VHH binders against Uncharacterized protein DDB_G0275255. Designs and how they scored, part 26

Target 1, 266 residues: Uncharacterized protein DDB_G0275255, of Dictyostelium discoideum (Social amoeba) (q8t2u0)
Amino acid sequence: SSILKANFYYKVDWENVQCFVPPCPKYTIQKLNTNEKSQKILDFIFPNGLNKTTLLGDESKTLIVLGTTQPSSKFPNNATDFLVTRVYKSLPLGNKQTSTDKYYMFGDNGTRCKTSPCPNIVAALLNVHSQEIINTISQPYEKNVGFLDSVWLSSKNIRSDDFGLIGQGTIKNGVISISNSFIYLPDPPIKCPELPLLKCVEGNSMTYSRDENRCLVSPRCTKFGVCTLSIPLCNKGYRLVSFPSTELNGCPKFFCDPEFVNKTHK
Short names: E, the ipSAE of ESMFold2; O, the ipSAE of OpenDDE; V2, 0.75 times the mean of E and O plus 0.25 times the DockQ between their complexes.

## First folded at step 21 (VHH; framework vhh_7aqx_2)

Design z4 (from y4 with L100M; at its last look DockQ between E and O 0.78; V2 from the best seeds 0.58)
Fold by OpenDDE, look of step 21:
Structure z4 (fold): chain B 266 residues (1-266), chain A 124 residues (1-124)
Amino acid sequence: as target 1 above (266 residues)
Amino acid sequence: QVQLQESGGGLVQAGGSLRLSCTTSGKTFSSYWMSWFRQAPGEEREFVGAISRSGGYTDYADSVKGRFTISRDNAKNTFYLQMNSLKTEDTAVYYCAAMMVYYGDWYESRYDYWGQGTQVTVSS
């Protein structure tokens, strides 16, 4: 009989793991918002739909996992595996992460105001039974990441579903200044719906809008106009995506999506 | 501060059905995972079932699977437990609980708010 252990949120590291005697752990985990010692992990057991190789093959300290430790099934002698329930991946900013910032999830506390600022957000400290009321989430990504889909990112801050982001940051005067955001994976959680192909008349082409899940929606036939020839470059860790945009009269709209999120369109 | 209030409890015969409701104060209902717990006399409080914020995920204790159904109406700020095929063993005080952050488990310590409970008595 095994004792069921509670799940917690951990940051994963694989940069400086030393191996002397095989099998050697390749990873360490650090419990968020605590001073607990890091633990050595031999392997991660991921839920279906997530690629372990991709997630653990990228930059270290960019992964947060929810789960629990257990003895390794492959190497029971002094080896520990991590059973993963959920995974979050860091959005690249191009700067170093602040190690002192705490990790939060956010929710609507139901407060409604006629004037700003309005303390309508609850910031819940992960792994600790503590919450703080705030009025603003300040994200640095719009300023630092070119062509980032701000609608997509903002929609992840406070959600009514179960797929909100983890924000690392500092709270001061009702504002949390985010230093790093971690996105729930897979993203999107649900596959984008298929769209019909429209047969447009001559001179018109099929165009789309993009929703908060980065899905193409509302196909239309739009008159094809003159478009700019410039193609933007994305920051490191982001890939360029484009689609014929209804908003731009058939011209391509560009976004830089994180490389670790699923492609939602061509 | 969120207040939870259970209702719908009472006396029912074995084999019967009962529907419990849990109403939350305020407008934050959709921000919380909701769970039902129960405590029989002389026993420890036990997990009955849970539902995610959006309602897309539910989980049940083995003892109630197939008999109990959990749902929520976010527009009404109400959480439900439909209990069918009730047994004498289901007699307990039933509690609703709210949890903002999901940790992949249903430990009592994870929950932020609790109701006062409603008595359910199943007679033979």
Scores: ipSAE 0.453, ipTM 0.735, lowest interface PAE 1.0, mean pLDDT 90
Fold by ESMFold2, look of step 21:
Structure z4 (fold): chain B 266 residues (1-266), chain A 124 residues (1-124)
Amino acid sequence: as target 1 above (266 residues)
Amino acid sequence: QVQLQESGGGLVQAGGSLRLSCTTSGKTFSSYWMSWFRQAPGEEREFVGAISRSGGYTDYADSVKGRFTISRDNAKNTFYLQMNSLKTEDTAVYYCAAMMVYYGDWYESRYDYWGQGTQVTVSS
């Protein structure tokens, strides 16, 4: 009936298993950072505003879910559903995970230093009440993904709000080497603010910058610059976005954003 | 080496108000959810309220909703519990607590740091 279970963070996996007698669960969950046995899941109940079909596609290995299990609504004696509180999805083109990788969230411990490296980061293991002080989070995506929004990704490492990433990686000598980062969904968690309307004088055009939430901000009128004609192509899993950039004198600035995050402009 | 320290407890008449503070020396908890718990003699420790890292989200136990307000000032590294319309049932030791990882619940096992507690006594 209504027995409330404790929430934990789970990695979602998918198996192509032939099943001729319903129920036919094709997903499994495994509690992160533990050796607990995987559990079969028939269905996931996502928070409103998230699309189950899109999230669970053929690549379900990309998800981490926070939540708990409950008996299936359709097969209560024979199957288990998962009630999702939060969902995170991995960025495409991480590095291959290693056997020493664990799953962490990160925070600022308040230490401030004159020199680097500064041991000012708390790396907290999910599900296991343990934490470690580190000085550096090393992300693979700037090298692996052309035109990545590095300001956006860097902002996800340690946030002032509650929507930071989960990092999968190995800690050595105060540095975590991230193999895969899992982004809280929806992204951005808060709808972008409305932009003020500007009317530019002749010879000028409206230009913008993009903030750490991928929102267009700081509209300005800028004199036209000389622009290159090159339009980049994004890696699989990423989509091309552009906007007239103040920094580039009105020329388009391009980013390759993950296809699974919300559009924030144009 | 890191500890939270509550202050502002004491004796107050029913219907009165009291403000508790929670601080730590030299450590910033800007990456932490902060919560207040309380424990009456002979009772289990119970959740009172929580506030998100930025202060943009708060949650309260039903028994205190509308009377208690949790807030934070990250620049001063200080967290508050404003208690209004106090009742004798609010008599307890009040603890502040901090957790970095959000799990969608307020179970005691989630919290990484705890204060020493401050006594609040509400006289009829």
Scores: ipSAE 0.578, ipTM 0.819, lowest interface PAE 1.7, mean pLDDT 87
ESMFold2 (binder alone), look of step 21: mean pLDDT 86; pTM 0.880

Design z5 (from y4 with S31N; at its last look DockQ between E and O 0.44; V2 from the best seeds 0.00; counts 0 for: pae O 2.1 > 2)
Fold by ESMFold2, look of step 21:
Structure z5 (fold): chain B 266 residues (1-266), chain A 124 residues (1-124)
Amino acid sequence: as target 1 above (266 residues)
Amino acid sequence: QVQLQESGGGLVQAGGSLRLSCTTSGKTFSNYWMSWFRQAPGEEREFVGAISRSGGYTDYADSVKGRFTISRDNAKNTFYLQMNSLKTEDTAVYYCAAMLVYYGDWYESRYDYWGQGTQVTVSS
């Protein structure tokens, strides 16, 4: 009689403790949206394609994992491992969480309106069977993070595919105020298409746009523009990226992308 | 508030084919993982198959693999079960079900909405 274990969404925590005798579990998991006690975890087994060094140790404090527990491969009678199905990682520089915050995924309920507010969003609580209709997702990151790719982030709020974010926040008067957003990893979930190698006529340079997956698209030869020489500084946890932009007449467009997502160009 | 409705059930000879449809009122299917379940008289409801929001991933119970195909048309807001090479043990009431949040499993408790069911009877 084998019993299949159910998957749930968990928040990960970490303590750097000195251990005298193995096993020495340094992680805990807490089932989201519940009052269940935290459980100690020795090791995580991640899906292929993830950079595990950016997900373990102190970096794991920013993770939500979907999956289930199993006996440790090293210490099956004395420790517990976690088999990961999905990983989500919080964007740096969210707002301070409040005691009323819960964890949600979002969907479009099909309602269309001529006027605001439009109650067209389903906010579904993770791990519990409850959902609520809202009209607005309010993200903190455009205010808190200079040069954030707002098109990319807004595309993650509500998805018809499987790669939407988890929002931590409080719903009041049909608005969720997000304190922290957790991004599905890897991002982008599908590698960007390769671009063809082209040569531009003298006086022109190859320029691009960037799509909602942070992929360079629409290569075009554009006449050289006059550009400012200023280079932005990114907040901690973000890396500066740039590309020759069609909309800026070949001048670099800058974004500060989260350090934990895959590079998609340069 | 959301009601799923199955259609296309009926009587069919063993070895035959049947196509079930599932539609919804008042909501779009594009946000939902969709699944078929079935229940024979006196038995518990069992998983038949599931399809992702975009249709890019499907999963099937071992008893129906290779014979049943799940598909969806989000433009028509419709979810399908194509049943081929039917057997008498496929006789059951078939239910469509919708799940907003993905958990990596198909337990009945995951599903937010259920249809009322459509009867499929396979004669020998």
Scores: ipSAE 0.520, ipTM 0.796, lowest interface PAE 2.1, mean pLDDT 88
Fold by OpenDDE, look of step 21:
Structure z5 (fold): chain B 266 residues (1-266), chain A 124 residues (1-124)
Amino acid sequence: as target 1 above (266 residues)
Amino acid sequence: QVQLQESGGGLVQAGGSLRLSCTTSGKTFSNYWMSWFRQAPGEEREFVGAISRSGGYTDYADSVKGRFTISRDNAKNTFYLQMNSLKTEDTAVYYCAAMLVYYGDWYESRYDYWGQGTQVTVSS
């Protein structure tokens, strides 16, 4: 029986790659949560919908890929390509990554409690058959990234779909302290639905709410009031987005979205 | 605790089709990656196929690729294996397995819960 070649999680690096004899590998991959030597990769084969140039043109060591290695079809020699199944991009935090933190994905074990803490989260160590039960995921982004959509980020921790984030961190006393989160791409995985244009009466304008996927929802006509004129600045790696907010009585709501996620609204 | 129950097994002629079902207990079916395994007499248990939580990703063993299709209905807490163009070598006990988090491979040791299995016999 043919054993399926296992897909593993790797961190991608394209810094300090040197080659004197073409074809030259441009990248290296490091298997997460292991001490295996890094492997040179000539090219990545990405699934449809992802732009290779964009993903591999940004800062190095910010990309995690799930996939497998294979001989290069373009260069049938010793060159190795990487067949990518999934891609995760580091959420910028503005600090240096700690090299000792391990990489996890999370699941809901179904435990329900009346009181806190509740051990309802499984932290699974990637590439290794090891897991721990925890009760809290502590993310540093809300504190360190101004105007970040905390609802969006929180929704990424544990998913009922396939698009949960990878958390790099340490576990202590039932809490994982995240040092770096990697977001599944594309984000959102499904395009936001189109909204109807409302015809509002004079003095009113169309306003929205934003859901956990950063999609505008629930258009309403709201009386336009006086708004503050201040426009916030986003941290490096983030772009400013805004929309007329129902919550703010027609005034613009501001968020700083990661630059690598898809725009969901104007 | 999640309990898995396979059904749909039986005797079928070569070239025929069979659909297996795996029903899970509880309300957390959508939390799990699901896989089918099979074990023929005197052989080791082998991976047949898997499906992600949402059903958006599937993977198959080469031996069944193109013939078998895996699906799931999260609303019904049921996992399926559609087997077409069955061969005598497909004769085995088929097992349903659930995994809470995908570790990067389909090794049987990764799975959290297993069914008791259902017999599939393909006659010539």
Scores: ipSAE 0.291, ipTM 0.659, lowest interface PAE 2.1, mean pLDDT 90
ESMFold2 (binder alone), look of step 21: mean pLDDT 86; pTM 0.883

## First folded at step 23 (VHH; framework vhh_7aqx_2)

Design aa1 (from y4 with G55K; at its last look DockQ between E and O 0.64; V2 from the best seeds 0.71)
Fold by OpenDDE, look of step 23:
Structure aa1 (fold): chain B 266 residues (1-266), chain A 124 residues (1-124)
Amino acid sequence: as target 1 above (266 residues)
Amino acid sequence: QVQLQESGGGLVQAGGSLRLSCTTSGKTFSSYWMSWFRQAPGEEREFVGAISRSKGYTDYADSVKGRFTISRDNAKNTFYLQMNSLKTEDTAVYYCAAMLVYYGDWYESRYDYWGQGTQVTVSS
């Protein structure tokens, strides 16, 4: 195998500049948590399973990528491509970034407390060998996004499958205040399992619960109750999803999911 | 900080088996990766294999695939390297190392914590 450069996490930027004489790199990458100079990138090579057309252009400004640079396949002598290992995309409607913000991944350090606050979270700084113990991850999206699936988002903070989010924020007094969270793509990393179709008796209909991966689970036959007719509206960058909910006696449960995550149900 | 301690090294005949252990202590990261490295005399340290603590995902160097198996016991905070069908070229000091953040590669520089190593000698 070819010797590859070491991977790092980068923030991506994009400018729509006119190109008269190729190559014309339109992308720049900045190594996270460093003061290294940004690098111009001609193109990104994405792994299978990701649609690059939805990730590039102006949308690329919302990305964090894990990967390395290499000479461009098209212009090996005067342009650079980026070989992508992982992609993360920012959730819309985060808070404004601050000058003290850094980029972290989070883990459970095994600490268990009887009382709060409990320093059970480790915040690992990306690209540098540094970590800090914290008590709480404060996300802005519950306030900023109506009908957001808070269970889904919370589960992304610390994932057992190594597909946790990247948090941009500032740590103070054991709390990290997140400005922006970047979700691993694709989401979910594994497709939701197919569910059996239940044959419900008359007057009952099939209902579901939704798990932390936004998958429908635990199909049940539930007596259909009276439902409200109000349908919520989602903020920009989010799409409305619904399913017959066991919790709501067969009535639709609504969520606003980010548009860039995969649909997990009708 | 995480401390790593290897054990189980020793002398074994070619074709034999050996099981190494790496015990972790201190504050851990739930999704960190543990890897085994080895360094033979006069050679560069090389990646042997890795396992994720949380899910047990594994990756191996081609030179050990099919012969070596990495496993974990989270309750005991211990990682294992089961080495079967050992060859003389497997002779080396074996190290365990912990990486807090996944970077998609297994360069030594990625690892935050290292054990002291344990000697494995395979005789012909």
Scores: ipSAE 0.804, ipTM 0.900, lowest interface PAE 0.5, mean pLDDT 93
Fold by ESMFold2, look of step 23:
Structure aa1 (fold): chain B 266 residues (1-266), chain A 124 residues (1-124)
Amino acid sequence: as target 1 above (266 residues)
Amino acid sequence: QVQLQESGGGLVQAGGSLRLSCTTSGKTFSSYWMSWFRQAPGEEREFVGAISRSKGYTDYADSVKGRFTISRDNAKNTFYLQMNSLKTEDTAVYYCAAMLVYYGDWYESRYDYWGQGTQVTVSS
């Protein structure tokens, strides 16, 4: 079984260099949580459903890829391609990484407590077979990003469906302080359910809530209330979205979603 | 602490069926991919099949596709291998295993926890 190529998680980097003699690889990958040297990559072969143009070039510096190397399709003797199984992209406006940061995925270890803190989280190092129990994941984004969908992000910390985030951070005293979170793409990983085309009686309009996958759900006809006319602006890297909200009596609820995730409504 | 224990092994005639169980004590495996491996006498241990945390994805070795079915019951913290149309070449010690991090492959080195194994013997 050791003869098959193994998949690992890699951080991608990019350098726009002038090259006169093909092949001209402009990317590097470095295996996460290791001291292995970076390796040059000519091209990435992404899974279906991803916009390769928006993921490569300078934008590739924000990526973690799961996969393996293979000889280049164009220059099989002289260059290396990367066959991507999964791609993750960092949320804008994290904190500056520190020298002690490592890359983790998280799981629920089944422990339940009456009081906090509860050591109910397993933090698993990527690529290195090591785990530790923690009680808290501390994210920087609610402080750094206005109108962030905190339910969505919180759901990405620990999921039962394998599409959770990768957290870059340092563990101290049972708490991981995340500097950067990398989101599995595409997001949402499963297409949102179709919205019903209902017509409400006069004086009412269709309203919704938004679930942890950023999908509009629970359509209701709601009598329209008086709304505050205030439209937020999003930080760079985020785009404004809105929907008529049941809980706001039909008034728009706003979120600033990462520009790199799929739109789920409007 | 996660403990895996297989059960349900035994002697069965070719063409018969057998169901293996893998249980955990005191903890759920809700965050884990669960897999079965087997090792025949004199052979390397080989992958049999896996099921995702959400149960939305299963994968099987070609040698068992259509005959074996993996399932899980989160309420009982139990993971199953239903083996039908058994052949003498299915004779092996069967192991359950768990891993938290998905790598897109089934190398033994990925797995965080292993059971002790249960013997399955298929007579002709």
Scores: ipSAE 0.667, ipTM 0.846, lowest interface PAE 1.1, mean pLDDT 88
ESMFold2 (binder alone), look of step 23: mean pLDDT 84; pTM 0.861

Design aa2 (from y4 with Y57F; at its last look DockQ between E and O 0.72; V2 from the best seeds 0.70)
Fold by OpenDDE, look of step 23:
Parts: C-alpha cells; sequence; structure tokens
Structure aa2 (fold): chain B 266 residues (1-266), chain A 124 residues (1-124)
C-alpha cells in the first residue's frame, strides 16, 4: 500500500473567517469517538468522482471523512490539507444529537433467530477497536421525512458492497437510537444499469420497480390504470422523484430522495 | 468471536504454486474484510493482500502483485490466497486476518481476528 499515514474518521466543521494573509484555514476536523483536539485544515483533497464544490463550505459541516492529514501543497510549512479516502454525508432532518451519541458502522453478526429480539447486528465503534452486539437500528427519518424510501435507507445500514452508512447514535438495551445517518458518497456507488426499452401493446405502458440502490429495475408492460392527481411535496433537503410503477398499475410512484444523492432515473 | 484457520501451507519449489485457504467459524464471514499477512524469520509481519466484503475490491503488496491472487467464497466462509511464481523470499508464516471496519489502510491494529498461521517454505 502507498498509504504512509493511518487514516481515521473525522467530523468536519467550517467557519467563514476573514482572510487577510494566507493561509487561512476555514475547516476543522474532529476525530470521531475521541477527545483529541480538533485540527485546522486548509483544503480537502477528494478522490476522483466527487464534486468538491458541492461538499465544501457550509455543506462540509454535514460530512464525515475518512483520511489523513498532510502538509499543504500550497503552504507546506504553515498549513495542513486533508487527504480524503471516503466521504459520508448526513441525511437531512435527523434527530438532535445527544451527549451520549457515538459513531458506528454496522455489520451482520450472523445470528439467526426464530423470535424477536434477535441480536444479529454488530455495531463497530469508529476509530476505536470496540464493538457491541445489538438487535435493532432505530432510524428517525421514516418519521421525519415524508415519502422517504425506507427500503433504500434500511438497506444502507448493513451493506455487503462495503458502502454502508455511518450511524450516530446511542445504544441502549440492544437498540441503537440513531440521531443522524451519514451516507457514503457517491450514492449509489455504482451507476445504475441501463434498462431495455420495451415495446408495449396498445393500452399498456412500460413500468418499473425500484431496488435498494434506487435503481429502476424489472421493466414490464402494464395495463395503465386510473391514477391520483396529487403530487407530494418533499421536506427541505429532499427532492421529489417518480417513476411509472408496476405496483401502481402504471401510476407514478413518488419518493423524496436526499438532494445530495445521485439521480438514478428521470 | 470469529475463529480463523489457515490451511494449504507447505514446501514448494521456486517457480511453483500454492493455494492457501482461510476458513472462518460462524456465519459472519461476509461482514469482514479479509487480509493475508506473512512473517518471515527475523522479519516483521507484512501485509500481503486484502479483499473487501463482497470481493469487489482487492489490494496487494507490491512484492506479490501479479503473482498472488486473493479471492473469497462467502457461501463457504473461506478466504483464499493463490500464490504463483513463488520465490524463496516468499518463505514465511502466512496469517489470515479479519477486519470489520475499513479504514483505507492495512495496519495490523485494524484487524479484529487473526489465524494461527500456516508455514510456506519455498526452496531454491
Amino acid sequence: as target 1 above (266 residues)
Amino acid sequence: QVQLQESGGGLVQAGGSLRLSCTTSGKTFSSYWMSWFRQAPGEEREFVGAISRSGGFTDYADSVKGRFTISRDNAKNTFYLQMNSLKTEDTAVYYCAAMLVYYGDWYESRYDYWGQGTQVTVSS
């Protein structure tokens, strides 16, 4: 590996300070789950595929980054840059953080039960070699966000593709109460596959389902039914998306997706 | 607790091939990044290679790149190291290691569980 320094997970903060004499670091990073002093950062070096302009400034306050510090390329003697390996962004409209909140990633514990509760989840504390077995991840967003794709969010908790979310929350009695969830960027990490265009007979239209990655899948010809005319509104930080749904007899299915995730369909 | 058991080690001539296996206990194999390490006599343990949970990502030490291939079968809870074009310098005890959280590096301290190791000896 070409990595010279150990990476850790950091929470990012930003303040718009006046700069008269460069360098003027505007960012700070705090190592998660530690009491280490925060560090001033001049700039972030992002991996390819991420748009830096959408992640920095005030938006950076919603980020968790994996990476390490290095001397600034511009000011090597008096400023520090952050070399980013991974980026996570908080979902809007989480709950207020508590003083007991810590940051976790989750895995499958392998336990299978016939009855609930089932301790089948491992919660790993970031930056600290510690883990705890839990039975439930309680997310706030289903209550807080209208028309949220709960299948998408739930699927992000534990990912076999290595792009699971970071959960900020408190564990009590086998349940972690999440205040904020941070989604791996980009989302989805892999572009949705292209779908064939079906030629449907008269009276039928092409419809889809949406998978856990918010990709349209399983195109089919469906007889068009009667649709409602109401269009929902999304909460702040979310955008309305829709597609002709097989389940709704060709009528549009609506979801409110976070604005910072990639669009997967029209 | 996850237990790791290496197998497949042995004596092989230079230029030969060997396949190591690491079997995990339980059904949590898919939750872990897996890595191979090795330690030669009198040397520090060194990273050999790693594979992501799904197997979609692999990384190798420069010293083994192009010769060694890492794979995994989550259905069998088994992690593999295919070693080709073996050199005398590859002689070492090979360890399997499991890591729950990915940090973008392969420091030993990141790993949660370790195997007991299997001896690989490459003769000239």
Scores: ipSAE 0.831, ipTM 0.910, lowest interface PAE 0.5, mean pLDDT 93
Fold by ESMFold2, look of step 23:
Structure aa2 (fold): chain B 266 residues (1-266), chain A 124 residues (1-124)
Amino acid sequence: as target 1 above (266 residues)
Amino acid sequence: QVQLQESGGGLVQAGGSLRLSCTTSGKTFSSYWMSWFRQAPGEEREFVGAISRSGGFTDYADSVKGRFTISRDNAKNTFYLQMNSLKTEDTAVYYCAAMLVYYGDWYESRYDYWGQGTQVTVSS
């Protein structure tokens, strides 16, 4: 038997360089939060159910992968593959990273306060067993992206399940200023539950709200109201979605969802 | 800060049962994966089992599968190891441990916090 290599979190980079003699690795990985030398990678072996064409090539510069290296299946003596356990992809329209940015996951430390600021967040460095207590996670996306689902994004900062985001940012005075957030794929990690069909009396229509997983929930019959005529446009990298909203008396509520996440409703 | 304390260890007859508890001093572990490890005299510390933050995922060492059950109650701030069909080979000091970041493995180096341990002795 052989000793299994340990898993770590790596940032992926890519360069489209012409290569005449195989093997031709075009990818590199860099262990997050370390100064370890980058390593060349020929191929990534992703978990089943992920679309490789949206994840590789130039798009791979937006990825963080959890996993380990192994000898290439094609060129075992001359190249290295990466066996992927998890994939995270950055949201479009973050802020420019700074030289002080590091990569974190976040947790609730259980502290509760009557006043702000409350030091109730643990920020854990990936790959380096170092943690610090902070009071605020500041995301750039509500400002940068029109019609972003802020409930969905805020739910991913600190999760009680296993699918929280990775935040790239700088901590100052108990606040992390996130430049880029990396979302676990697939999103949602678990398929949305099916909805029951309601019969609505005349003058009412079926309406919904949307939960933290972007799933339509709480179906009910609502008296149909007068709606605005405007339909928003989404920034590059985001797609427009809508649903008949209970909050808006049956009028459509709009969100701009990242193009790389799964659709959860029509 | 997080501080872990095991309890429920003691002497038990082979074939018997014992339940270990792991608690904190009034802080919650809702953001942490929780695991049990054990160490017999003269041996390296070994993984026993783990449970995810929500309790939706568990994993066990082959030596304890089917006999041990891990559970958690985040409202009571408590993490449990139910040990059934105990064998003399289960004699060890049992440690609870917590980690915030999932790495897809259970290496000791992953864990951010450790308890002081509780002795379990299984007599024949």
Scores: ipSAE 0.544, ipTM 0.799, lowest interface PAE 1.7, mean pLDDT 88
ESMFold2 (binder alone), look of step 23: mean pLDDT 86; pTM 0.881

